# VH-VL binders against q55578: the designs that were tried, part 12

Target 1, 249 residues: q55578
Amino acid sequence: MAERIQKLLSQWGIASRRHAEEMILAGRVSVNGKVANLGDKADPQQDFLSVDGKQIKADNRPRDIYLLVNKPRDVLSTCDDPRGRKTVLDLLPQDLQRGKGLHPVGRLDRNSTGALLLTNDGELTLRLTHPRYHLPKTYDVWLEGNPSDEDLEKWRSGMMLDGKKTLPATLEVISENKDQIHLLVTLTEGRNRQIRRLAEELGLTVLKLHRRTIGPLQLHTRGKVLGSGQFRFLSPAEIRLLKKQVNLR
Short names: E, the ipSAE of ESMFold2; O, the ipSAE of OpenDDE; V2, 0.75 times the mean of E and O plus 0.25 times the DockQ between their complexes.

## First folded at step 2 (VH-VL; framework fv_pimurutamab)

Design p09b (at its last look DockQ between E and O 0.51; V2 from the best seeds 0.00; counts 0 for: pae E 6.4 > 2)
Fold by ESMFold2, look of step 5:
Structure p09b (fold): chain C 249 residues (1-249), chain A 122 residues (1-122), chain B 107 residues (1-107)
Amino acid sequence: as target 1 above (249 residues)
Amino acid sequence: EVQLVESGGGLVQPGGSLRLSCAASGFSFSSYGVHWVRQAPGKGLEWLGVIWAGGSTDYGNEFTSRFTISRDNAKNSLYLQMNSLRAEDTAVYYCARGFSGYRYVGHAFDIWGQGTMVTVSS
Amino acid sequence: EIVLTQSPATLSLSPGERATLSCRASQSVSSYIHWYQQKPGQAPRLLIKDASNRATGIPARFSGSGSGTDFTLTISSLEPEDFAVYYCQQRSNYPYTFGGGTKVEIK
């Protein structure tokens, strides 16, 4: 079926959608011998789609890949960085870094660590990050300070952030002492720096933030540990559970 | 009435496996972290681990490789899968619920089951 | 891991006497110590939470005190039903740990 050209270029691992739009605007993309315009559609089975004079063949689409990464601190959750900083793709072996169309599903702040899904399945990515699907994500949060029960209940019920109240969250206290508290926080939304900003609003300092779980995906299970900076492929069962969460087949 | 009831204990040979169950009633099971604690005959209490309301687990240092905690919120049930059992695993196994008032932490155990005995012997 | 050391291991007393049980932590736990009672053949019962707060239904003869590393459970006048084993437990740091217990037995 006919799809927007920037989507096709992303699916074939040529460029991110953003970069593909730049290529289209620069006149580097042609459909059936004519320079393409932003918003144009093509069907690789029916049309001759080319980039810089090289045909994009229908049967050269990369296979679907699903990776779980334990992102270390100070690594960007992006496909590329104009400033050349280290990204999550740099954690992968060379054969996965380019040409496969891999991109992060959602983001983790540079100063945060933990679970990050990488895939070239664009439809799954859109569903998993779409506000309507509310995929739960669980975080370990180490805070300096001594929040009251009322502060924690405020956070659980929802707090104003950028003019909109946050969705209810689950907060469980794993441990605490006089100066520090360790929370397990489950969110069903991914607003910009939400945990850090809500903690600041309550007068608390985030010492460490680690995403433990994305839906059914866990970094540490019985007998299997995914260490900092390591990656693994998702099992077929994990892929099916993710798709089930967002009503895909 | 709030209750926890363990089951599935019994005699097991060394190297064997056993799955324990804990049935909850009288409270909103899905909202709580629930814990396993054991006690060898004539000995003290030992915390094994917890499964939190969101499904994440944490274990005592010695139990991360042989024991697995899981839950089925639809059945109000908590499970402990034990593999590669040894004589020193002989104990009464309790499930427990945490109660803190406003904090909802899994630290103070206000509700305990009656326990189920696991004996590991040749 | 925080180690809780309870002393004495055994306390032999008569009904009506005062019992004083000690729990010492290997590092500060602030006031995040719980006390449990366990009678033979029974599950533990929560007595004191957060060093000094009696759990619901616990008689006034039970009291707890202390902060930092040193904690005390006091039973002001022993009743026959109080002869049991008592455990302290900390919730300050993961993993959660219990003390070795103090057995209060009848003389």
Scores: ipSAE 0.093, ipTM 0.640, lowest interface PAE 6.4, mean pLDDT 86
Fold by OpenDDE, look of step 5:
Structure p09b (fold): chain C 249 residues (1-249), chain A 122 residues (1-122), chain B 107 residues (1-107)
Amino acid sequence: as target 1 above (249 residues)
Amino acid sequence: EVQLVESGGGLVQPGGSLRLSCAASGFSFSSYGVHWVRQAPGKGLEWLGVIWAGGSTDYGNEFTSRFTISRDNAKNSLYLQMNSLRAEDTAVYYCARGFSGYRYVGHAFDIWGQGTMVTVSS
Amino acid sequence: EIVLTQSPATLSLSPGERATLSCRASQSVSSYIHWYQQKPGQAPRLLIKDASNRATGIPARFSGSGSGTDFTLTISSLEPEDFAVYYCQQRSNYPYTFGGGTKVEIK
């Protein structure tokens, strides 16, 4: 059966669907020797798909790779930056940077640090980024100012953002002084710069934002410590837990 | 009534493993960070670690590699997985509620279980 | 880690007397110190939170003071049920740590 090319590439772990679309638009993908266009379909049983001139098949697709990265500041959560800025892929060895189809699952903004998942499993990426799956993410948040209990409760219960109320969040105050407060914030959604925007709405400024967890993944866990800019492979158990959360096997 | 009840303690040989449980009742368990604290016979209190309301954990430095804290909010339960147990791990193990979810993590350990005794011996 | 040193190790007093217990931190912990009471065979009980706030249900004879590195638990007039071990605990930095305890015993 013929399927959209970006879906096939994603299923084969070549790239996420979105990235595959970009590859198609860039003229990097061909079917039976002809450059593919966005929207084209191919039958993996009958057609020959090629990426960058190399024929791809289910049998020779890259092995599934799952990495946890501690993203440092001033590093971009993207596969490529046209301005030549450092990306999360640049933190990896050369053999992992290209040819494996690795991409970030979700995003951390440039000024944020912490846990970021990299994988070439497009199906998992699709599931993990789908709004129906509320994978909890926990952040260390340092704010300038002293929010009231009322403001903290507003944040906990949900606030209007872009015309839609945010989902309830877990907020735990770690420490506080006259100048700043340290919060542990757990979100189950991932709107663009959500924490920073909500803080601003409350008249607060985020001084530092560090993601410590993604679902079952933690930067620092039993026997595993990741420093800034470091990465590790996920354990089989971690992979199973992730997939289970999004109903994958 | 707000309470915590530890279970799973007992006698184990050195190098063995044990999983302790802490059952919570009488309060919204998912809203609280909960801690493990132990006390060797005739000794003081020692903080082992915490699992926060959001599910993240922090450990004492010496326990990070051997002990794992987890929780099941659906079951109102806290767990402590202990591996590679040593004689010096012999102690009463307490679970304690440490944060109310409003302000100041560690609003102090206001609720304690009765403790469960773990004995590591040949 | 932050080391909490409690003094004295043992305090022998009679009912009705004033008890003063000290807790010193190896570095500043702001006001993030809690006090607990523990009787034999029982779990600890929270007395004071954040240096000076009496926990719910705790008698007025118990009070806490201090900031930075030096903290004090005071029992204004000892009752028979107050003879126990008292611990201070800090939550300023990980790992959380307890003092070695002060045993208040009957003279």
Scores: ipSAE 0.372, ipTM 0.731, lowest interface PAE 1.6, mean pLDDT 91
ESMFold2, look of step 2: ipSAE 0.011; ipTM 0.545
ESMFold2 (binder alone), look of step 2: mean pLDDT 90; pTM 0.924
OpenDDE, look of step 2: ipSAE 0.285; ipTM 0.700
ESMFold2 (binder alone), look of step 5: mean pLDDT 90; pTM 0.928

## First folded at step 4 (VH-VL; framework fv_pimurutamab)

Design s01
Fold by ESMFold2-Fast, scan of step 4:
Structure s01 (fold): chain C 249 residues (1-249), chain A 122 residues (1-122), chain B 107 residues (1-107)
Amino acid sequence: as target 1 above (249 residues)
Amino acid sequence: EVQLVESGGGLVQPGGSLRLSCAASGFSFSSYGVHWVRQAPGKGLEWLGVIWAGGSTDYGNEFTSRFTISRDNAKNSLYLQMNSLRAEDTAVYYCARGFSGWRYVGHAFDIWGQGTMVTVSS
Amino acid sequence: EIVLTQSPATLSLSPGERATLSCRASQSVSSYIHWYQQKPGQAPRLLIKDASNRATGIPARFSGSGSGTDFTLTISSLEPEDFAVYYCQQRSNYPYTFGGGTKVEIK
């Protein structure tokens, strides 16, 4: 998102807003190699700022942010919705919605709920979304119907989806009655609408899909409940565990 | 101005080697992952590989044994070492910026160099 | 590796017309498709990232949509400068792969 240059310099601790304006007027600030004028804007995710010919260093950028959101239904996991529908960024305080580079890591469908990581750490995002790292995610799945033991075993061992067999999954029956079953499903891959499509392949209808965990991240931590539509910052320990999982320091 | 400039291309005989360079300016080079992409004359784009901000590399399957990507952050430079060159390696080679450890760049190649031509023939 | 098939190979249209370009993946890539524009003798230019997010400086007439295996790039009203080759690219799996391209040419 584009912001006035003096605001960015002030937010990054380079100068007070007034002094940043003076630096701009003096011709000391450049955006993408061109001298900036007062009133100009820059997008901190797209544009490169320099002061006195020196690039803005990492220590002068917005701080790395790591948030866990409990995504409600009818909220999109995208940063840009053509129809202007509510996105996960809209769940955050205004100061976190713009200028910080926050984006969701992976996706949950509009009708799915639960754990979703938001961060501005691009390297971590790349690695967490890469299939190679096999980060486990657990889901509460409520299905209409009565799957056989054979159906559940097919799901566990892997099924064909888009021409490629799915990786083995862990499935545990939490409860069952004559009309519905509640499963706890653990996946190590994130293929498009995987749980819903595999259930459909078995003739089952997903009534509710809720992501309980992402790797070491849990919605209910330290005896506190992260309610629907709420967010929290990750602890240093959680950040460290996520980075170790994907070979990142 | 944010720029990537390739150099080092030219004519080489089959079985030969070339080292391509890509000079970065106008941004914090050490904070970004950078990629090599090639395009044979009249053909489409082909991804060769990447070196991430942290120094790790990933390659396209056919390139793992013959091509090596490296970087020198002090010189704001990216390199592609190409060995055992074949006629099929004739292409324009582009470097492209991908990811930043402190700035999110949308997982895409937002800045490209102009390309350098490598011709492999006898 | 994931194969991306772009269609049509060539699209012949007049300025002011709507262009719709298709990119189909051999397996699901979620929303991890990017679109690039390339003019003769030039490097590619990023248009759309992660299926639907317009890159900085790209005019509003460009839009992207799709998920899973079927993706579309739409140019709502062609300008003279839009006649170029367009490529889709996936970042879901290594190796990253590009489609074969769609050439949008003047009729």
Scores: ipSAE 0.000, ipTM 0.399, lowest interface PAE 18.1, mean pLDDT 82

Design s02
Fold by ESMFold2-Fast, scan of step 4:
Structure s02 (fold): chain C 249 residues (1-249), chain A 122 residues (1-122), chain B 107 residues (1-107)
Amino acid sequence: as target 1 above (249 residues)
Amino acid sequence: EVQLVESGGGLVQPGGSLRLSCAASGFSFSSYGVHWVRQAPGKGLEWLGVIWAGGSTDYGNEFTSRFTISRDNAKNSLYLQMNSLRAEDTAVYYCARGFSGFRYVGHAFDIWGQGTMVTVSS
Amino acid sequence: EIVLTQSPATLSLSPGERATLSCRASQSVSSYIHWYQQKPGQAPRLLIKDASNRATGIPARFSGSGSGTDFTLTISSLEPEDFAVYYCQQRSNYPYTFGGGTKVEIK
């Protein structure tokens, strides 16, 4: 079926969405021999697309790729950084860094670590990041100090953030000592810096934040650990479970 | 009447596989982290692992490669999949409920199943 | 991993006597020690949580104390049903670990 040209170019690994828009505005993209405009759509099964006079054939469209990355600290969850800082794409082999359309699904802050999905499947990305689907994500959270039982229950039940109450969270204590506590927090929504901001509202300092899981995806699987800075391809079963979670075919 | 009931134990040859089940009743199963603990004949207790209320798992040092913990909240059931079994795995296997999210209650195991015996021998 | 050492391994006493059981941790566990009772052929039963908090239904004769590395379970006056094996467990660090147990047996 027909899709916006910048979406197709991004999905096919020709350019990022924004770069594809720039290419269209520059008159570098054509459909059936006619220069394309922003907002135009094309059906890859029926229409002929070209960039800089070169036809985009089926073999120029990469297969869908699904990677799980264990993001380390000081690496950005983006494929576009105008200041040239290290990104999650820089963790991949060169043949996966460009020409494949890989992008992160959602974000982890520079100081946060853990599970991050990279894919070139734009439809899956849109659905996984949409709040409608309530995809659960589990975090290891280390807090300085000694939060009260009442503070932990407030967090679990939901707190006001940007004029809207947060959804209930599953919150479990893994370990603790006099000076700090290690929590396991499962959220079904992904609001901007949610864990850090809720901790701040309770007067607590986040010492470390690590995303352990994204839906069915885990960094450690029986007998197999995905170490810091490493990546792996998703199994067919994992891809199927993710698509099922967001009602994709 | 809160209870946990294990099943699935028996005699298995070395290298074999076995899946243990634990059926929960009388409480909101989905709200609790649940654990597996084993005890070899005449020996002490050994923690195997946990599946937290949110679905994430953690294991003891020796068990991450051969044992897998899972749960089915719709069936109020906990499972332990045991692969590549060895004579040293011979033990009574218990499932136990931990307290979820209450710091001063801790992860004390307040409700235990009766245990199911797994014997690994040729 | 944190190692818990229980002593003595066996404690021989008569009904009516006071029992004092020790659990020592290889590093500080603050107050995050739990105590369990196990009778032959039965599952363990939670007695004390987080060093000193008696579990639901546990008789007042059972008490726990301690912090840091040294913990004690006390049974003020032994009843016949108290002759069993007792285990301590820590939740301060992963993996959770148990002590080797103390068997309280009748003289």
Scores: ipSAE 0.518, ipTM 0.742, lowest interface PAE 2.1, mean pLDDT 86

Design s03
Fold by ESMFold2-Fast, scan of step 4:
Structure s03 (fold): chain C 249 residues (1-249), chain A 122 residues (1-122), chain B 107 residues (1-107)
Amino acid sequence: as target 1 above (249 residues)
Amino acid sequence: EVQLVESGGGLVQPGGSLRLSCAASGFSFSSYGVHWVRQAPGKGLEWLGVIWAGGSTDYGNEFTSRFTISRDNAKNSLYLQMNSLRAEDTAVYYCARGFSPYRYVGHAFDIWGQGTMVTVSS
Amino acid sequence: EIVLTQSPATLSLSPGERATLSCRASQSVSSYIHWYQQKPGQAPRLLIKDASNRATGIPARFSGSGSGTDFTLTISSLEPEDFAVYYCQQRSNYPYTFGGGTKVEIK
């Protein structure tokens, strides 16, 4: 995909965005043998970039990687575990586990399952985890028993957690019987163990917790289901939607 | 008046695609889960799927790969994108609002559109 | 998925008679059954929600009962406008399912 040259140079660690713009204005950057102008774009897969007459080769550039993982139970959302337990990186082929800088965006608890984004794009990670952008996440929650309407309304409106009221949530009942209830919960914040702790505050037991979506990212895409423990690369359209959501190009 | 109105039905060849629309009026559309239900000529009702107030979708088992439900809250509209259509998809397609005594808890379908006919035939 | 079996498939009665329609679930649905009425060329109309709660505007002659796996819709005295197809639906388990319907027709 074609991107602004200053963005590419900044992402590849060649210069800050401001310095990259100055380098372009000074005529130090070329694309396919032509001196670049501010505002020009290049596709790193098709175009040849040079800085100060030196070609920037593929092996001198970090590749941005974006993966969606369907995290199973008993796998940790971390790159390193002090006790050597299985991590989300262990679900990937060896060539993706080493030297790529992949890390999870946010966390899912060891006993929670579902959608988890892995990337080496630090700017995207910073913005996706920043409270300002309120990226919605949707969870399937199975609870033992039957909460009252008042309990569900307390959750929707917000409850005290660590001295601060939680943001309003969308709660919908998918199904219920006398023994348990299946809720669909959409949150725009990511506080530590939020769903489990709010359920506990209401005297409810979480039987299963599964994150089905992160913003536009889904475990099921039309024609294909991402199974437990599996991963897939994000489409260009998904990457664009994520970046747009956090005011990135 | 609370109302749902479907449109976009018609004759389509097997293997073709069709997009149905459902226009909502008279209620806070963004606050409700809304469903698609179909009925083949002379047959019973079949639930296709739902898009919840939060934007998440659920489908009946055979529909996940061929059908996509979406919504545009700014336009108070619900959509059903149907791909790889088969003769067995011939039916009247209804949109319906989820309702229960508890606001935002969708269970019973209290408001239905009039339906739009989709015929899949050569 | 939960299968709902409605019986009889067709019920032939005269105006003024009592109609009793059955809906049986393949597993317990507690009280989470809804009933709908559908007239030819029209969309379904909600009659009864959660086994026994009459929907707004529905005449008192319609009543629902049952729990677990066995549910009944009763029309105490049939009016001409009541000759229609009736469907049950469960909300106890996902995906939501409907029964095959019972047609109430004039004898």
Scores: ipSAE 0.423, ipTM 0.722, lowest interface PAE 3.1, mean pLDDT 85

Design s04
Fold by ESMFold2-Fast, scan of step 4:
Structure s04 (fold): chain C 249 residues (1-249), chain A 122 residues (1-122), chain B 107 residues (1-107)
Amino acid sequence: as target 1 above (249 residues)
Amino acid sequence: EVQLVESGGGLVQPGGSLRLSCAASGFSFSSYGVHWVRQAPGKGLEWLGVIWAGGSTDYGNEFTSRFTISRDNAKNSLYLQMNSLRAEDTAVYYCARGFYGYRYVGHAFDIWGQGTMVTVSS
Amino acid sequence: EIVLTQSPATLSLSPGERATLSCRASQSVSSYIHWYQQKPGQAPRLLIKDASNRATGIPARFSGSGSGTDFTLTISSLEPEDFAVYYCQQRSNYPYTFGGGTKVEIK
């Protein structure tokens, strides 16, 4: 979303709104290398702001940050990898990789793709990962073969995993042919590799697993797509909806 | 002034190896993802891959086994190691900076080097 | 991979004329198309990012539009320096891909 530059500078603690307007009028503020004029707008997710020729960064004290990443294959959902393997933090600019306390909320395994939330808000993370809050997540699942209606109903009603029955899931058949089926699966719990393990219990092979949504967070919104390996900041509305889901405000 | 300068191109025999370098100046190199793009004579542009600020890499599908991208932030340098070269690899090789601001910007290639020519021929 | 098809392959026009260049994606790329200009013997130059945003230093006669699968680069009135090859590029999915290019040449 594009916002007036003086509003952005004020929200980021760079200057008061009045002082920001004066800085713009003095020709001290640039957007993507061009001197800005009063009334100009910038999209904080797409545009580069500078003051007096220097990039505007958030205050060095960590602010609450909320990012949605579209995790590609072969990228680890961790901020700590002692072996130096590719992680989701490697997808971010250097100034977001260190000193901000950013970490993933939950995990997607190396072979899975899609929506992954990163934040430094520890209270929100604790609540989003707590079993009691049952945040819904949706997955595109491609399975080898043609599972029976009975197999899919067993999955929907819940199956035994690690000695405890899984919560009911919503399964929709998106498409199928003689060799494979594409399902949309909605889960309200996050057990270790749950989708893959339940498929294995039914004798099915997961060919591809993609997380489409996390609660209200979507990779595809009204004609806009967050592409593979990319990230964006959450809107204030998305943050409010996530906090409401876990009784936090 | 922001600049990228490629070097290391030349004539190489089929089956040979070659290492290209790209020297960056005028910006905080360690903060940017940087890309390799090639162009065969009279042909269009082809994306080879990227190395992100954190050191992770992504490649075009056909390049994962023969080409390796690396960087040395202390030297402000980007590298492309090319192995098992074929006549089809003959091209001008460009390095390019993926632009990002305070927020993520769509990795448009806003700064390009002048290119270095690689000719694979006996 | 996402295939970008540029049309026409060649535009033969005179200075002062309007140029309209098309880029079509094999699947939706939202607005995540960039446009580049390349002159003979030179590196490409970024013109338009994310469908419609002019890059720094690019004249107002260049504009971009489109979303989903259909994108257009327009040059409102060709100047002599605008005769070049133009490429579109998508950043929606890996691998990043370029179109085949449109050559704008003097009639």
Scores: ipSAE 0.000, ipTM 0.395, lowest interface PAE 17.8, mean pLDDT 82

Design s05
Fold by ESMFold2-Fast, scan of step 4:
Structure s05 (fold): chain C 249 residues (1-249), chain A 122 residues (1-122), chain B 107 residues (1-107)
Amino acid sequence: as target 1 above (249 residues)
Amino acid sequence: EVQLVESGGGLVQPGGSLRLSCAASGFSFSSYGVHWVRQAPGKGLEWLGVIWAGGSTDYGNEFTSRFTISRDNAKNSLYLQMNSLRAEDTAVYYCARGFEGYRYVGHAFDIWGQGTMVTVSS
Amino acid sequence: EIVLTQSPATLSLSPGERATLSCRASQSVSSYIHWYQQKPGQAPRLLIKDASNRATGIPARFSGSGSGTDFTLTISSLEPEDFAVYYCQQRSNYPYTFGGGTKVEIK
């Protein structure tokens, strides 16, 4: 249950994670009356956090929010960009951009599109991003060329990436022609640029990468499509399924 | 210490069936693709097929309908089910490890069993 | 299927001599050729992978070269234990195929 202080402050909309770290370094944050240091943790149910001598009370904390975004190209998967580039928060109404502590769960790189979860529920975020829970994610991948069955099976079996073998993946051929192949790839881990780097290792070029699902979350629900750059709130059933996947009630 | 050992060979009548086994030891069997290769007496090597770590299989075209490759990772074992056997199937059958583990450097057969002889004759 | 043609079928040499074995593919296989040695009554042994990379434990006298359709296995100075049959194999396309073999025998 204990979380890093900068994460809690960010989740509660007190500051971005970066600004929260600066506040901690400046000695402005205290836990149970003692000045906090960077790297310290606190349990929001047991510990008392203060900023500039003012206690952060339950009535000052935003309600938990869960959004699914269909991320377009050229938008960053971050809640705070130091260079002022467009972020996924910029896709939301003003009242959701500030004061709510919303942040993306995991990442999609700038050139990738598709399903991205935003929430201010720090406990859910921690568990969904933890390697232990193996939350499946499914991607539409368009590749230049026509890889052999051996190439695809190397990918399915796992390949070396940053000194560690990747977990097995599910690969299905959706369509192919002499120049291109469209694959449906399911991963149970989320390593940095994994699909692009594995394709590159096989000598293949990713033309387009689109995340279709995150666990039970889909861009197509009840016969409706969540369009590029759009967002929606998760249903209570979707929230329950996500929490069940990571052993939360 | 890293070994593959074939068994199950013998004499079989034309039209008969036979199941070969290959027992693996000394390595993480479930992480590797494993192959069957045969060699007729006095002749060269012929690739039969593979079962990859993920469980998918690929065969030489002439073997798809008569031969089936399977594996049991709990038993560290590879199998070749051969049906509708013909005199020209007479050969030494080898199992071989083909996926080189922890790098994409190619599927060379770095570990081989000693082979098991299958004779198809009346 | 890709056909691999090995030449000569038989190479008769004396210990200490250089052996040069050829493998030609019916179409380009890039560098995706492996070489194996087989002695009578034994399983094949991997020598060279992906045209030029020696396998673990293989003596320096064995070397491979080539790309595209033309590949060579060279044994710089034959030892008595090197008299065997040598096979090339391609991994470029299914089905995987082997050459017909080159027998290196004592003159």
Scores: ipSAE 0.000, ipTM 0.374, lowest interface PAE 22.2, mean pLDDT 82

